# Designs tried in a protein design chat: VH-VL binders against b0r6t4. Part 34

Target 1, 212 residues: b0r6t4
Amino acid sequence: MARFGVDEAGKGPVLGSMFAAAVAGDPAAVPDGVADSKRLSADRRAELDDRVRASMRVGVAEVPVDRIDDPETDMNTLTVAAQADALGRVVADGMAGYVDAGDVNEQRFGRRVANRVAADVAVTAEHGADDEYDLVAAASIVAKVARDAHVDALAAAFDADIGSGYPSDSTTREFLAAYVREHGELPECARASWQTSRDALGAAEQSALDEF
Short names: E, the ipSAE of ESMFold2; O, the ipSAE of OpenDDE; V2, 0.75 times the mean of E and O plus 0.25 times the DockQ between their complexes.

## First folded at step 14 (VH-VL; framework fv_oberotatug)

Design n5 (at its last look DockQ between E and O 0.91; V2 from the best seeds 0.83)
Fold by OpenDDE, look of step 14:
Structure n5 (fold): chain C 212 residues (1-212), chain A 123 residues (1-123), chain B 107 residues (1-107)
Amino acid sequence: as target 1 above (212 residues)
Amino acid sequence: EVQLVESGGGLVKPGGSLRLSCAASGFRFSDAWMSWVRQAPGKGLEWVGRIKSKYDGETTDYAAPVQGRFTISRDDSKNTLYLQMNSLKTEDTAVYYCTTEWRDESGYYFDYWGQGTLVTVSS
Amino acid sequence: DVQMTQSPSSLSASVGDRVTITCRASQGISSALAWYQQRPGKAPNLLIYDASSLESGVPSRFSGSGSGTDFTLTISTLQPEDFATYYCQQANSFPLTFGQGTKVEIK
């Protein structure tokens, strides 16, 4: 019986979109070597992504920065929507599977995802599902690869090293600081609601004041 | 299993300061919005304030009675929520609960609660 | 601020009784209403959210209804463990506010 796994990547970054991915098929047919995307090199993830796409049904959904910064929503709701969107692309009635839980309450998260999918599917949400279920691990890889490609495209567009896009990345922080200093505003790909973005704007403002 | 454990309560004089902690476990703390709710002895429940997750700007909101005196913060690396209380008043005497805050399409709810820690402000 | 008024403030009932508690908001709050149960010496527990949605693990004898300004919590068949104080909470506007509570006591 066909099952599915769903996960997301890019929840934490200050730059760029978040991605969710769904992988559907026989769990026994998941390519060897599929594991948590955090434990793999970018190149290895890309290789596994190709193998997963070649053997499984795959759906990917993107949550852009403007949606992330929308005060009328929240990251939990966006995560549910993204997972459901990705899942809806690969499922049919009667299918069952696992999703990585993005809520304090796993059961609630699963229900919310299922309710947004048109097909009648059974969704079980669990924390750390990518470590437990191969299809979720596969979905994690696909989501991460999509995220990586997105970040690469942003870097190319700016013709600059923007780092990983995470707040803890010094390259990302330096890029933001430099951009704000030069342009007086955040780049379009920056999540303005992030503290990192606010800090960058604040620092630039302070510097301007110190010159007077 | 979701667990919230408050600590730091005690006796303090008016004008004094106290910091409460809430240790969270059984869920990804970084995803959760957190609130403080207090209950004076023999009285009802009163919302104190909240802090959103880092994914929603980590912004804070406070009830008017504590605005400017209380500060809510979080350390996701320690799965801990804090309530810094300054310029304490006798009317701040209460059991303080930390709660997870759930937002759905309809509104804001408190779905998980700690057992609370008692703060007594008295001369 | 939105004021929440519960009725009654207290009531006496017996095991097996049908119990009804009402909550009125000073202004329209749509369906943004929660009910909490607090047993003596314990923390509150969420029973109902979105006016009528039962929280996971809550017995089906609990139900909520209403919208706008008037809301009702119903316990169809009161059980021994249901003797507690119940609070409504508006979830629509900040600051978030609670009703004064309704104490359900043993007759």
Scores: ipSAE 0.839, ipTM 0.923, lowest interface PAE 0.6, mean pLDDT 95
Fold by ESMFold2, look of step 14:
Structure n5 (fold): chain C 212 residues (1-212), chain A 123 residues (1-123), chain B 107 residues (1-107)
Amino acid sequence: as target 1 above (212 residues)
Amino acid sequence: EVQLVESGGGLVKPGGSLRLSCAASGFRFSDAWMSWVRQAPGKGLEWVGRIKSKYDGETTDYAAPVQGRFTISRDDSKNTLYLQMNSLKTEDTAVYYCTTEWRDESGYYFDYWGQGTLVTVSS
Amino acid sequence: DVQMTQSPSSLSASVGDRVTITCRASQGISSALAWYQQRPGKAPNLLIYDASSLESGVPSRFSGSGSGTDFTLTISTLQPEDFATYYCQQANSFPLTFGQGTKVEIK
């Protein structure tokens, strides 16, 4: 009866790591409320994460900025690797479950995840699996909580308000601009390959030229 | 299911411009690298260019014959890929396909294709 | 640029025949080769990637082999829906390039 669910969080931010999480166990043991996860506050997600970890096996994998920026990689391949890493921490031969498809082709995504897991597992990948399967919804919560903790740690390390880390967040853009102006380079937590980061560097270079 | 639908093709004189659109559905468009591939009447397939996802920098690459004349862009909020074609030449006459591009360590491939839209460049 | 040459340019075959198509790259591309099928009036479809890996939903009668510069697509038992033009594509380096095509026609 033991099954698994896998999801990732943090593809969209310009700051920090992406995380994948896998949740394994009896589907009947999944805490109530995971299906509402997209509407929850950070505190409520942390509460549900605690409950999931108390009743289920949990694996988490981090993809740091230096891997995201590596020109020999791509985010969809990194998502496969992260999901497989998280899943491999919690499964055994013969288990089956669902993963949220982080690529265009669901069947290929599922095959790529399964091929990177040492255990013999049956992986079904679906778009929006976190909306359809409680184990995937639970994995979504775990991944988001890992991401939330990561963002909090970054804010503390820089002793700054960094916002959510998303390009659309003006606090995030202001942090990037200020850091580049002060240090002449992006903070290590910024995804340098992203347009938001290139814009911040470009703006600083323009300002430096305007001072001559 | 994944669907890609091209539009905007038509008849244009040499030197003219057209803008092609590709409407995507059945997947998170923001995850996709997207390419344009063309096929001149009675001829084979030719890669035109691509745009990476925003998660890989949203950068573009073009085949030499179209560099500087064609511009690929995307609007993830509308799930739409665009090809702006300027300074059109008669050799640009082709069916233009929108396709999803994917890669792994083995290489780069095109897995989903639209139906294509015909561009005819003629006096 | 890597040039891809297919052979034959066309062939006639009957349902049930075994069909082979070859593709030669102008330089080594390891296993970075794809095969596409284009039925008349339709868009291409990916059949095979990484020289021999079958794309999801593609019938098992299709297989691919080869590495380096020489590659083969095989259709073990030709079906009515297999009458189409087949293209190889080198997937190793940009610009990505296609063979000129092989048209498989019904006798």
Scores: ipSAE 0.782, ipTM 0.889, lowest interface PAE 1.1, mean pLDDT 93
ESMFold2 (binder alone), look of step 14: mean pLDDT 94; pTM 0.951
ESMFold2, look of step 15: ipSAE 0.780; ipTM 0.890
ESMFold2 (binder alone), look of step 15: mean pLDDT 94; pTM 0.949
OpenDDE, look of step 15: ipSAE 0.815; ipTM 0.917

Design n6 (at its last look DockQ between E and O 0.06; V2 from the best seeds 0.00; counts 0 for: pae O 12.2 > 2, placed apart)
Fold by ESMFold2, look of step 14:
Formats: C-alpha cells, sequence, structure tokens
Structure n6 (fold): chain C 212 residues (1-212), chain A 123 residues (1-123), chain B 107 residues (1-107)
C-alpha cells in the first residue's frame, strides 16, 4: 500500500538553499541501495535519484537564502514548512508515513508537518528516520541530489570553486573571504545570518581599518 | 529521558569570572538551540542568551545586561553547552538554568530545563 | 522590549478551587505566549505554548487562552502539587521576556 517518506538537505551550509523532498508509493518499489545513502558518491546518488523518480511519486521544495535570512524565521520552522510543501505535492487523504525530525521534540515536529498539509495524513516524525525507513532514505537521496545540482549551478554562476557550501569547508571560507575583499559585501548566495558570514564581513573590515 | 545538568557555579568576587557547563543527554543535542535563563534569589526569570545549532548557523544572541561580558558556546562532540561569564557584577547573582529553546508557528519557548547552578557574586 | 504584566502577583486558594491568572503584553504578540510552572525549590516547567497548546504530560486541568495582548492561564480544579509560581513568556520578539510571576499559595 502507498506510503511516504520525507527528508531535507542543506540545513547547515553557509551557501545556497535548503531542499526538502517527499517520496510516495509502495515501499516495495524503493530501489535497492537507498539504505546506504550516506556513503554514496555523488554519481551513485544521481543514479538512484533517477530510479526513485522512475518508480515513485516525488515532490521537492526549495527554501532560498532570502527566506533563510528573514529574521522572523528559523531553520526548524523552515524545515517544517519545506517538508510539508514537498509532502503536499505527492500525498492523498488516508496516507501514512515517516519524516525525519528536524526539532528536539519528534511528536511536535510531526504534528506541525501534518497541520500544514492539506490532505489528511498520518505523520510519524523520528530522528534519524533516513537510517530506519527506506522511503525516508529515498527522500534523503532526492533532497541531496537537488542540493548538489544547486551548488553546481552556484559555482557556474560565480565562475568559481565555492566548495561544498559548508562552514567547515576551507574552499567555501576562501570563496567568501575573496568575494568580500573584492566586492565589499557577501555574495547573494551566502546566508548573511550565519556566523561564518558575519566573521567574513568582520575580518574584511578589520583588514581595511589596518590599512588606514 | 531528556536530562540537562548544570555545573560550575560558586562564589566569586565582583570583576571575576566563572565558566558554567551544561551536560545534555536523551535528545539530539546537535539539532537543538540552547539557552541560558537565570533567576536571582526570590525573583523572576530572565533570559540570558542563546546559541543556535550548527545546522542553523551557530549564532548567538544575548540580553543587553550581559552583552560583551558573557559568551555562550557549545561542544557537540561532548553534548555540552557552556557559559563563560566575565566581569561579573553583584546583580549577576542568580541560579543559572540551561534550557532547550524550541520554536513553533508563533515563536520560541523553553521546553526542557536543567536543575540550575547557583552563582553568587559578592565581595 | 515587550513588557509582560501578570495579574495578580499572588493569590491564596484552596484545593479544588478554579484559579485564573492573566498576562498582558505591552504590544500585540498574536498567539506567541507560553506558560511555565515553578514549584518551590524546583526548576521551571513548560505548561503551555502557542497560547493554548498543552505540553505533553501536563494535566488537563491546565488550559490557556487569549490572543493579541491579553492571555489567561486557568487551573480548573486546584491540586496540592499546583502550589507554585507561574510565569508567562512572550515569544514574538527578541529579547524573549517573562512576566513577573504569580505565586499561588494553598490555604
Amino acid sequence: as target 1 above (212 residues)
Amino acid sequence: EVQLVESGGGLVKPGGSLRLSCAASGFSFSSAWMSWVRQAPGKGLEWVGRIKSKSDGETTDYAAPVQGRFTISRDDSKNTLYLQMNSLKTEDTAVYYCTTESSDDSGYYFDYWGQGTLVTVSS
Amino acid sequence: DVQMTQSPSSLSASVGDRVTITCRASQGISSALSWYQQRPGKAPNLLIYDASSLESGVPSRFSGSGSGTDFTLTISTLQPEDFATYYCQQANSFPLTFGQGTKVEIK
């Protein structure tokens, strides 16, 4: 019988959008290999994404930087909204499934997702759901592939190596530092509300003061 | 079970420093926003500051009375929240609670609380 | 800053009484209000969030209502363990602020 799984990718990066994905259908139709998604190469994930989309219903929602930087929002609330948006694209009344919990209280997270979906659905939220449920693992792959494509498009648009977009990536930090040094502002793909972005602006201003 | 255990409180002279710790267990610490709330003896509750999760940018916010004197940090590998308190004043005397700060459609609230640790600033 | 004013500051009541506590915000906060209970010598405990949503494990005798600037916590049938101080907290804007507290003393 048809069920669903939901996950997101890109909560933590300093560059670019977050994506949520929902996968709906018969759990038996989930492609082999989705359970090992954390250890997959980007090429293998893209191949599995093609197979998931061929056998399942798929919904994707994007949360862009300008929404992430809105001071009236936070990533936990945006994760609820994105998961509900993705899920709403693929579900019908009476369906049940699992979502990856993006907040400390799993039950409350699940209630918030369900309340935002127009269809009458039974949502169970669990931490690490992508490790336990094949439909959630499939959704994780779809979200990661969407995130990967987004990062590639940003790199092309800036004609630069931007790294993974994560604060821990030295290529990403070097891109930010160089862009701020050259332009006096953050690139539009940077989440200004991140500490990494605040640090890059602060370092550039200190360097400018030292020159005078 | 969710558990938050504060430590590091004690007696300190004005102008001194203390570092508080909060050991967390029973939930995903890495996905949590964490806050400090204090309560002067016989008084009400006062928000001190917060630190967001790494997945939410790991930024901090502070109440005006402690801005520039207190620093909140976290070590996700140890499931531990810290409060570095510098230039302490007698009005900083309070029980300090660590909390999880959760959100909903309308705002932020504190759903789990530690037992508190007493900081006394006295000459 | 949003100022939160509770009324009354204290009250005495008997087991079985219906108790109401009010909280007024200095500006509109829609439903962004939570209530906490602090028993003597204990840490605070979340009762209600989003003005009227009961936290899991909280007895059904507690309820919350209100929107905008005026909010109410009700204890329908006061129990001995409800002897405590109650705080409201606005969640609408930074800095997060608490009411001054309402001490409920059992006669």
Scores: ipSAE 0.461, ipTM 0.763, lowest interface PAE 2.8, mean pLDDT 91
Fold by OpenDDE, look of step 14:
Structure n6 (fold): chain C 212 residues (1-212), chain A 123 residues (1-123), chain B 107 residues (1-107)
Amino acid sequence: as target 1 above (212 residues)
Amino acid sequence: EVQLVESGGGLVKPGGSLRLSCAASGFSFSSAWMSWVRQAPGKGLEWVGRIKSKSDGETTDYAAPVQGRFTISRDDSKNTLYLQMNSLKTEDTAVYYCTTESSDDSGYYFDYWGQGTLVTVSS
Amino acid sequence: DVQMTQSPSSLSASVGDRVTITCRASQGISSALSWYQQRPGKAPNLLIYDASSLESGVPSRFSGSGSGTDFTLTISTLQPEDFATYYCQQANSFPLTFGQGTKVEIK
């Protein structure tokens, strides 16, 4: 029986897009090493990503910064939409599988994802599904690799070290602070609705006031 | 299967030095970010610092109270994490835990903990 | 630094009770919030990450909710092994910081 796993990456960062990935196929055919995804290096993830793509059906969806900052939506809705989009690319009627729950209510999240997929599929959402189901672990790897590539591309575009893009990353915060000081505004890749972005703008404003 | 075992704790005088070790097993240590978290007797938890994996540059971050005095390092060939503590102060007295540090879409958290080793700084 | 404030600092409850612990951040931390349980004389254990994601192996009676500045840990039906101290931890800003802890004691 063909099954699927879905997960996302980049939900929390202040820089760049969020990605969702879906992996469909035989759970027994998932490459070795995928199940231990939380302890993988970037290089190892990339290697496993290649193996997953070579052996499984894979779909990836991107949620850009402008959608994330849209006041008419929210991160839960976007997560559902992204997962459904990725899933829709790999599924057919009658398929069943697991998704990493991106909401406090697993059942609600699963239903919401299923309702957005055109195909008639059975979706079960669980927290920590990537630890339990190999296809979800595979999807997690694919999503993370897509996110990593996106961040690398941003870094290259700015010709700067922008860090991981997460708010807790000092490199990311330093990049934002420096960019705002130099340009007087956030970079295009920054999620303006994030507190980290607001802090960077506030700090620059305060600095300007201190010069008077 | 994951195991973290701290060692090296003991009694030391203010101004002294001590090096803690954390022996790791049951997971790919070389790929893991590692942190130290301490807990003074009868008090809460306090993050001490972290070290990234080699693939992520093996960079370190420290809490302000220990900045310049403590150094975190790792030996991947031995699956061991270290905490070099210099210029120790009485307020450094605590149980020191080594932890794995995981990250996801929300940030960083500590998913595995050792049982800790006690460091007592006293005259 | 981001200050994390838990409430209450301590509470008394009985087996079977619904227990709620809150954690407030001094600034917005999105969903970068984890919960830990520490039994007496033991190391902390991760319960919840990403504000609401249940760590593998953690009983389903534990749940987390919230975003921004206000977060909640709920134990739906308190069990004997749940008498412990609970800590929240933010991962949105460095340095990483913990709440002061909430001790759940037997009534």
Scores: ipSAE 0.000, ipTM 0.512, lowest interface PAE 12.2, mean pLDDT 92
ESMFold2 (binder alone), look of step 14: mean pLDDT 92; pTM 0.937

## First folded at step 15 (VH-VL; framework fv_oberotatug)

Design p1 (at its last look DockQ between E and O 0.88; V2 from the best seeds 0.82)
Fold by ESMFold2, look of step 15:
Parts: sequence; C-alpha cells; structure tokens
Structure p1 (fold): chain C 212 residues (1-212), chain A 123 residues (1-123), chain B 107 residues (1-107)
Amino acid sequence: as target 1 above (212 residues)
Amino acid sequence: EVQLVESGGGLVKPGGSLRLSCAASGFRFSDAWMSWVRQAPGKGLEWVGRIKSKYDGETTDYAAPVQGRFTISRDDSKNTLYLQMNSLKTEDTAVYYCTTEWRDEPGYYFDYWGQGTLVTVSS
Amino acid sequence: DVQMTQSPSSLSASVGDRVTITCRASQGISSALAWYQQRPGKAPNLLIYDASSLESGVPSRFSGSGSGTDFTLTISTLQPEDFATYYCQQANSFPLTFGQGTKVEIK
C-alpha cells in the first residue's frame, strides 16, 4: 500500500534556503542505496534523486532566508510548515507515513505537520526517522539534492566560491567576510539573524575602527 | 525518552558565583529553545531566562531581577545548557529547573522539565 | 509585565469532586495560556496549552477554557494523584509570568 516519508535539509547553513521533501508510494519501489544517504557524495545523491523521482511521487518546499530571519517565527515552526507543504503535494486521504521529527517533542511535531495538511493523513514523527525508514531516507536525499542545487545557483549568481554555506566551512566564512568588506552589508543569501552573520558584520566594523 | 538533569547547585554566599548545568538527552538538542525557571522554597514559579536554538539566532532573554547578573549559554556538541549566576543575592535562593520551551503562535510553553537543583544564597 | 491572578489560593476536595480553578490576566493574552501541575516535591508538568489543548498523555478529566483575560482549569472527577499545586502561565509576551498557584488538598 502507498505510504510516505518526509525530511528536510539545510537547517544548519548560514547561506541560503532550507528545503523539505516528501516521497510517497509503495515502499518496495524505493531505489536500493537510499539507506546510505548520509555517506554519499553529492554526485551519488543526485543519481539516487533521479531514481527516486522516476519511481515515486515527490514534493519539495523551500523556506527562503527572509522567512528564516523573520523574528515572528522560529525554525521548528518553519520546518513543520515546509514538511507539511511538501507532504500536501503528494498525499491523499487515508495515507500513513513517517516524518523526521524536527522538534524536541515527537508527538507535537507529528501533530503540527498533520494539522497543516489538507488531506486526512496519519503522521508518525520520530527522531532519526531517516535512519529507520527507507521512504524518509529517500526524502532526505531529495531535500539534500534540492539544497545542493540551490547552493550551486547562489555560487553562480555571486560569481564566487561560497563553499557549502555552513558556518564551519572556511570558504563560506571567507566569502562572507569579503562580501561585507566590499559592500558594507551581508549578501542577500546570508541568514542575517544568525551568529555567523553577526560576527562577520562585527569583524568588518572592528577593522574599520582600527583603520581610523 | 527525553531527560533533563540539572547539576551544580549548592550553598554560596551573597555576592558569589555559581554555574548550573543541564544535561539533555533523548532529542536533538540543537533544535530546542531552552529556559530556566526557578522556585523559591515554598513559593511559586518564576521564569528566569531563555536561549533560542542556533537556528533562531541563539539569542537570550532575561527576567529583570537577573538581567546583567545571569548568563545563559549552550554547548550543542555536549547537549548541555548552562546558567552562569554572578553577584548572587539571598533572593536568588531557589530550586532551578531546566526546561524546553516551544512556540505555537501566539504562545510560548514549557513541555519538558528537569527535577531541579537547589541554590541557597546565605551568609 | 502581565500579572496572573489565580483563585482560589487553596481548596480542599475529596476524590470524585469536580474542581474549578480560575486565572485572570492583567491584560488580554488571547488564548496564550498554559496550565501546569506540580505534585509535592516534583517538577511541574504541562497539562494544557493554548488555553484548552491537552498535552500528550494528560488525562481527559482535565480541561481548560477561556480567552482574553479570564481562564478556567477544570478537573471533572478528582483522582488521588491530582492533589497538587496548579499554576497558570501567560504565554503571550516576555517576561513569561505565572499565577501564584492553587493548592488542591485532600479533605
């Protein structure tokens, strides 16, 4: 019987959007190899994404930087909304499935996702669901590939190496520092509300003071 | 199973300092907003302050009586919440609870609580 | 700051009784209200959020109602484990504030 899995990618980067993906269909139709998703290269993830899309129904939702920076919401609520949006594109009444819990309370997360989906669905939220359920692992791959494509598009738009977009990536930090030094402001793809972005602005301000 | 375990409470003289820890398990700590709530012996509950997740800027807010004296921090790599308490006053004597905080527009709520650690400020 | 006033401060009741506790906010808080139970020597537990929504695992004998400034917690059929202190909390704005508590004692 047809079931679903949902996950998100891109909560941790300082650059760019977060993405959620939902995968629906017969669990037996899930391509081999999705269970290894955390260990795959970007090229291998893209190959698996193609296979998932060929055999399964797929929905994707994007949460842009402007929403992430909005002080009137929070990342856990945005994760619920994104997962519900992605799921709503692929489900019908009576379907059941698993979502990766993006919150402390699994039952709360699952309830909030289900409440935002128009179809009458049974949602089970679990921490680490992408490690336990092939449909969730497939959704993880789809979300990560959407994130990878987004990062590539940003790099092209800025005509620059922006790294992975993660705070721990020195290329990402160097891109931020250079952009702020040249323009006096964060690039539009940076999550301004985040500590890494505040640090980049602070460092540029201190350097300007030292020069005077 | 979600668990929150506070430690670091004890007896301290007025003007002293103390650092509380809250060890978290059973959930992805980096997703959590965390709060401290205290309860003076025989009294009611009082919110102390909170720290948002890194995904919401890791910013802090404090109740007026502790502003400038207490600092909340977190170490996501160790799944640990901290409360640094400086310039302690006898009025700070309380059981200190570590809590998870969550938002459901329009409200903010505390769903998981530790068992608390007692801080006594006395000469 | 939003002040929360609970009534009564204490009450005595028997197993099986219906118990009603009220909470009033000093300004409108819409439905942003929580109720907590604290048994003697234990940490508080969330019972109700958003004025009337039961937290997972909370028995259906607990119910909440109200909006704006006036809120009510009801225990329809008091059980032995329900002898505790109950706190309301306004959840609308910071600082988050609690009522002074209502102690429910066995008679």
Scores: ipSAE 0.742, ipTM 0.881, lowest interface PAE 1.3, mean pLDDT 92
Fold by OpenDDE, look of step 15:
Structure p1 (fold): chain C 212 residues (1-212), chain A 123 residues (1-123), chain B 107 residues (1-107)
Amino acid sequence: as target 1 above (212 residues)
Amino acid sequence: EVQLVESGGGLVKPGGSLRLSCAASGFRFSDAWMSWVRQAPGKGLEWVGRIKSKYDGETTDYAAPVQGRFTISRDDSKNTLYLQMNSLKTEDTAVYYCTTEWRDEPGYYFDYWGQGTLVTVSS
Amino acid sequence: DVQMTQSPSSLSASVGDRVTITCRASQGISSALAWYQQRPGKAPNLLIYDASSLESGVPSRFSGSGSGTDFTLTISTLQPEDFATYYCQQANSFPLTFGQGTKVEIK
């Protein structure tokens, strides 16, 4: 039976989109080194991504910032939708596989993903699935590489170092602070619903008040 | 296995303050919306308030009876949910449950519950 | 606020019985209705969500139905562990509200 793995990257950042990826094929054919994805450099991930794409069926879905900030939805729902979208690109009826669980309830998450896929597939969701299943690890790499490329494109568009896009990244925070000081608003790629974004706006307002 | 463990309950006088904690494990805490639900002795369930995840703005909502007196917060690094209760009243006496809140549009549900901690407000 | 009214407030039943509990909302809540079970001295557990969807791990003897304002929880064959208090909850609007509860006791 053909198998698949699904994961996402970019859930935590304050800048840019989230990506989900699905990889379908023979687990035994997953390139060597994929299982150690958490320890991989960006360059190594890119190399493995190329190998995965050359040997497996790969689907990628993007969740843009405007959807993330949409008050009518939530991140868990968007994660389900993104994984299902990616999965739908690579699966057929009768396939089974694993997905990295993005919900408190693993079984519920799996069902929600499966229900959004047109094909009749068996989805098993587990926390930390990327550490246990090679196809999920492969999907994690693909998602991360897609995220990295997206961040690079944003940096190029702003002609600035925006960092990783994560709230804990001082480069990202400095970029946001500088941008808000200069423009009086968040950049389009910033997730406005994030506390980091609100903090940046608040800091700018306070500075403006102090000048009076 | 999902676990929620409340603590911090006890006896307090009217007008006093108390801080409850809820330690979460067995899931990615940062992904979860969290709520507090209370139950007065021998009575039904009453929603107290909620806090969304950082991915959804970490915004809070409160029931009218506790608005302005109670504050819900979270520390994702510690997998802990908090309920700061100020200006406590006798009618606040209850077992306080922390719960995960699950959204299935249009509905909001409480899918996992702690065992609760008792808060008694009495002179 | 949306008021939830359960019926009956209490009932006595025997093991093997079919038990039905009803919940009425003061206004339309679509299918955004949950049922919870609370055993004595324990925390509530989610049984049904979206009026009729069975929560994972819940026995198939539990079922929910209804939409709009009238909802029903059914236990097809009551088991010893089912003696508890059951609550409905409207999940449609804030503040979220519960019914007053239905205590299922041993006859």
Scores: ipSAE 0.848, ipTM 0.926, lowest interface PAE 0.5, mean pLDDT 96
ESMFold2 (binder alone), look of step 15: mean pLDDT 93; pTM 0.946

Design p2 (at its last look DockQ between E and O 0.77; V2 from the best seeds 0.70)
Fold by ESMFold2, look of step 15:
Structure p2 (fold): chain C 212 residues (1-212), chain A 122 residues (1-122), chain B 107 residues (1-107)
Amino acid sequence: as target 1 above (212 residues)
Amino acid sequence: EVQLVESGGGLVKPGGSLRLSCAASGFRFSDAWMSWVRQAPGKGLEWVGRIKSKYDGETTDYAAPVQGRFTISRDDSKNTLYLQMNSLKTEDTAVYYCTTEWRDEGYYFDYWGQGTLVTVSS
Amino acid sequence: DVQMTQSPSSLSASVGDRVTITCRASQGISSALAWYQQRPGKAPNLLIYDASSLESGVPSRFSGSGSGTDFTLTISTLQPEDFATYYCQQANSFPLTFGQGTKVEIK
């Protein structure tokens, strides 16, 4: 009985893209261990991601920083679009499944996702769906692994320790501060619309005024 | 079940201050854009202001009549929206509703609290 | 600011009647228009968004139409629970603005 699960990773970071992932197939084929996804090491997540991709149909969609910063968008709408894009890559008419609701109204979120998918699918959206459904938990792992790889690639590209990319990470904040001080602008990977980025620009501007 | 419960309304004199709270439950509060809408007794609805989610910068916008006097804030750890009202005027007398605001092709208010009455009178 | 004008300000009707309420925007708002119902002593409830889309749980006797500046809410067969005040809201640009309301009363 082919079904699907959808989730996203990377709503909260100040650095890099958000990713959505969809996993489709027989629920019985979902690898053991996906239900503990919130407590997995990075190595265990990568191992489960490999197994999910070997056993299931997988779709991934990326939402880059320039889309996140677009004032004509909002994160909840981008989450709908990303989940629909990922889901559309793996489903066929008549399939049903669960998505992790990225908005206040679960039914509205599910309808918006379904409306953006060309196939005739039944989408049920629930808050915390990754805790309740193995296919959604599998999608969560795939999205997190895609996000992890993206952060590693950013660190390599800047030849720097950028931390996790989250505002609460002091390494991330120090990377931003140093980059803005050296270049006079945010790195391309920073979400400019975010308070952490605005703070880094403001601090650099004040330092420049104190010099003169 | 989504629930929004306003509190903190009451009688205040012109020039006074009042702080309204809106306790939210039944959804991930951090995902929500939140708005205040008011209704003077026997009158229509008037948008007061909005605060975006942390994922959209947590920025605020205000209607012109309240700009500079009202401040919207949120505490996601307590699932609570606030409206700080300063320099109150008699025309601020209204029932104040807490709402969730959502966007698609347009901006709409889907969940509403039952409101709290603020009366500004000498 | 986009001004929203509703007509009529009030009307009297009987159960079973067809009721039509008009909302006019001072400038084009495409289809970004909502309708709300407010029963006496209660908070408003969203009925219609995007000019014609019904919110979940709203009976099919409610319909919305229009685009640009002229919009209509229709109740095809008025029921006892429909005696309320109805508000339109332009949803296109800030500040978000409401019509002054239309009170539907028992005839």
Scores: ipSAE 0.704, ipTM 0.863, lowest interface PAE 1.4, mean pLDDT 92
Fold by OpenDDE, look of step 15:
Structure p2 (fold): chain C 212 residues (1-212), chain A 122 residues (1-122), chain B 107 residues (1-107)
Amino acid sequence: as target 1 above (212 residues)
Amino acid sequence: EVQLVESGGGLVKPGGSLRLSCAASGFRFSDAWMSWVRQAPGKGLEWVGRIKSKYDGETTDYAAPVQGRFTISRDDSKNTLYLQMNSLKTEDTAVYYCTTEWRDEGYYFDYWGQGTLVTVSS
Amino acid sequence: DVQMTQSPSSLSASVGDRVTITCRASQGISSALAWYQQRPGKAPNLLIYDASSLESGVPSRFSGSGSGTDFTLTISTLQPEDFATYYCQQANSFPLTFGQGTKVEIK
């Protein structure tokens, strides 16, 4: 039976989009090394991504910053939508597989994903599925590589080191702080709803007040 | 298995302060919206307030009776939800539940702790 | 604030009985309604969301219906473990509000 795995990357960053990826095919045909995805270097991930794309059906979906910042939605809903979008690109009726659960309730998450896919598929959601199922691990790699490429493109566009885009990254925080000081606003790629973004704006405002 | 464990309840005098904690496990805490719901002895359920996830701005909302007195916060690194209660009143006496909040066509409380009792009395 | 009124406040029933509880909202809340069960000394459990959707793990003897302002929780065949207090909750408007509860007691 044809199976699939689905995961996402870029949920936590303050900069840039989130990505979901779906990989469909024979679990036994997943390239060696994919199962240890959390310890992979960026270069190794890129190599595995090429191998996965060469041997499996792959779908990728992007959730842009404006959707993430939309108060009419939420990250859980967006995660479901993104996974379903990616999955819909690679599945057919009768297929079954696993997805990394992005909800407190795994069963509910799986059901929500399945309901958004046009094809009649059986979706099982589990927390940490990327550690258990090779196809989900493959999807995790694909999503991460897509995210990495996106961040690289942003860096190039700004002609600046923006870091990983995560709040804990000092390079990212420095970039945001500098940008806000210079322009008086967040860059378009910044998720305005993030506390990191609000902090950057607040700091700039305070600095301006101190100058008076 | 999803688990929520409240702590910090006890006896406090009117005007006093108390801080409740809710330890979460069995799920990715950082993904969850969290709420506090209280129940006075022998009475019904009353929504106290909520905090969204960091992915949705970590914003808070409060019921009018506790607005300005209660503060909800979270520490995702510790999988813990907090309720800081200041200027406590006798009518704040209740079992306080921490809950996960789930959004669909509405806002629902899908998982609950067993609650911690707060008694405000002179 | 949206007021939720349950009826009845209490009822007595026997195992095997069909039980119906109603909830009325003071204004339209679409289908944004939940039902909770609370056993004595326990925390509430979510039974129904979106007025008619059964929460995972909840027995099929529970069902919800309604939209707008009038809603119903039905237990088709009451079981011993179903003796509890039931609450409706409007999930549409802030502040979120609950009904006063319906206690289902053994006859």
Scores: ipSAE 0.659, ipTM 0.872, lowest interface PAE 0.9, mean pLDDT 95
ESMFold2 (binder alone), look of step 15: mean pLDDT 93; pTM 0.948

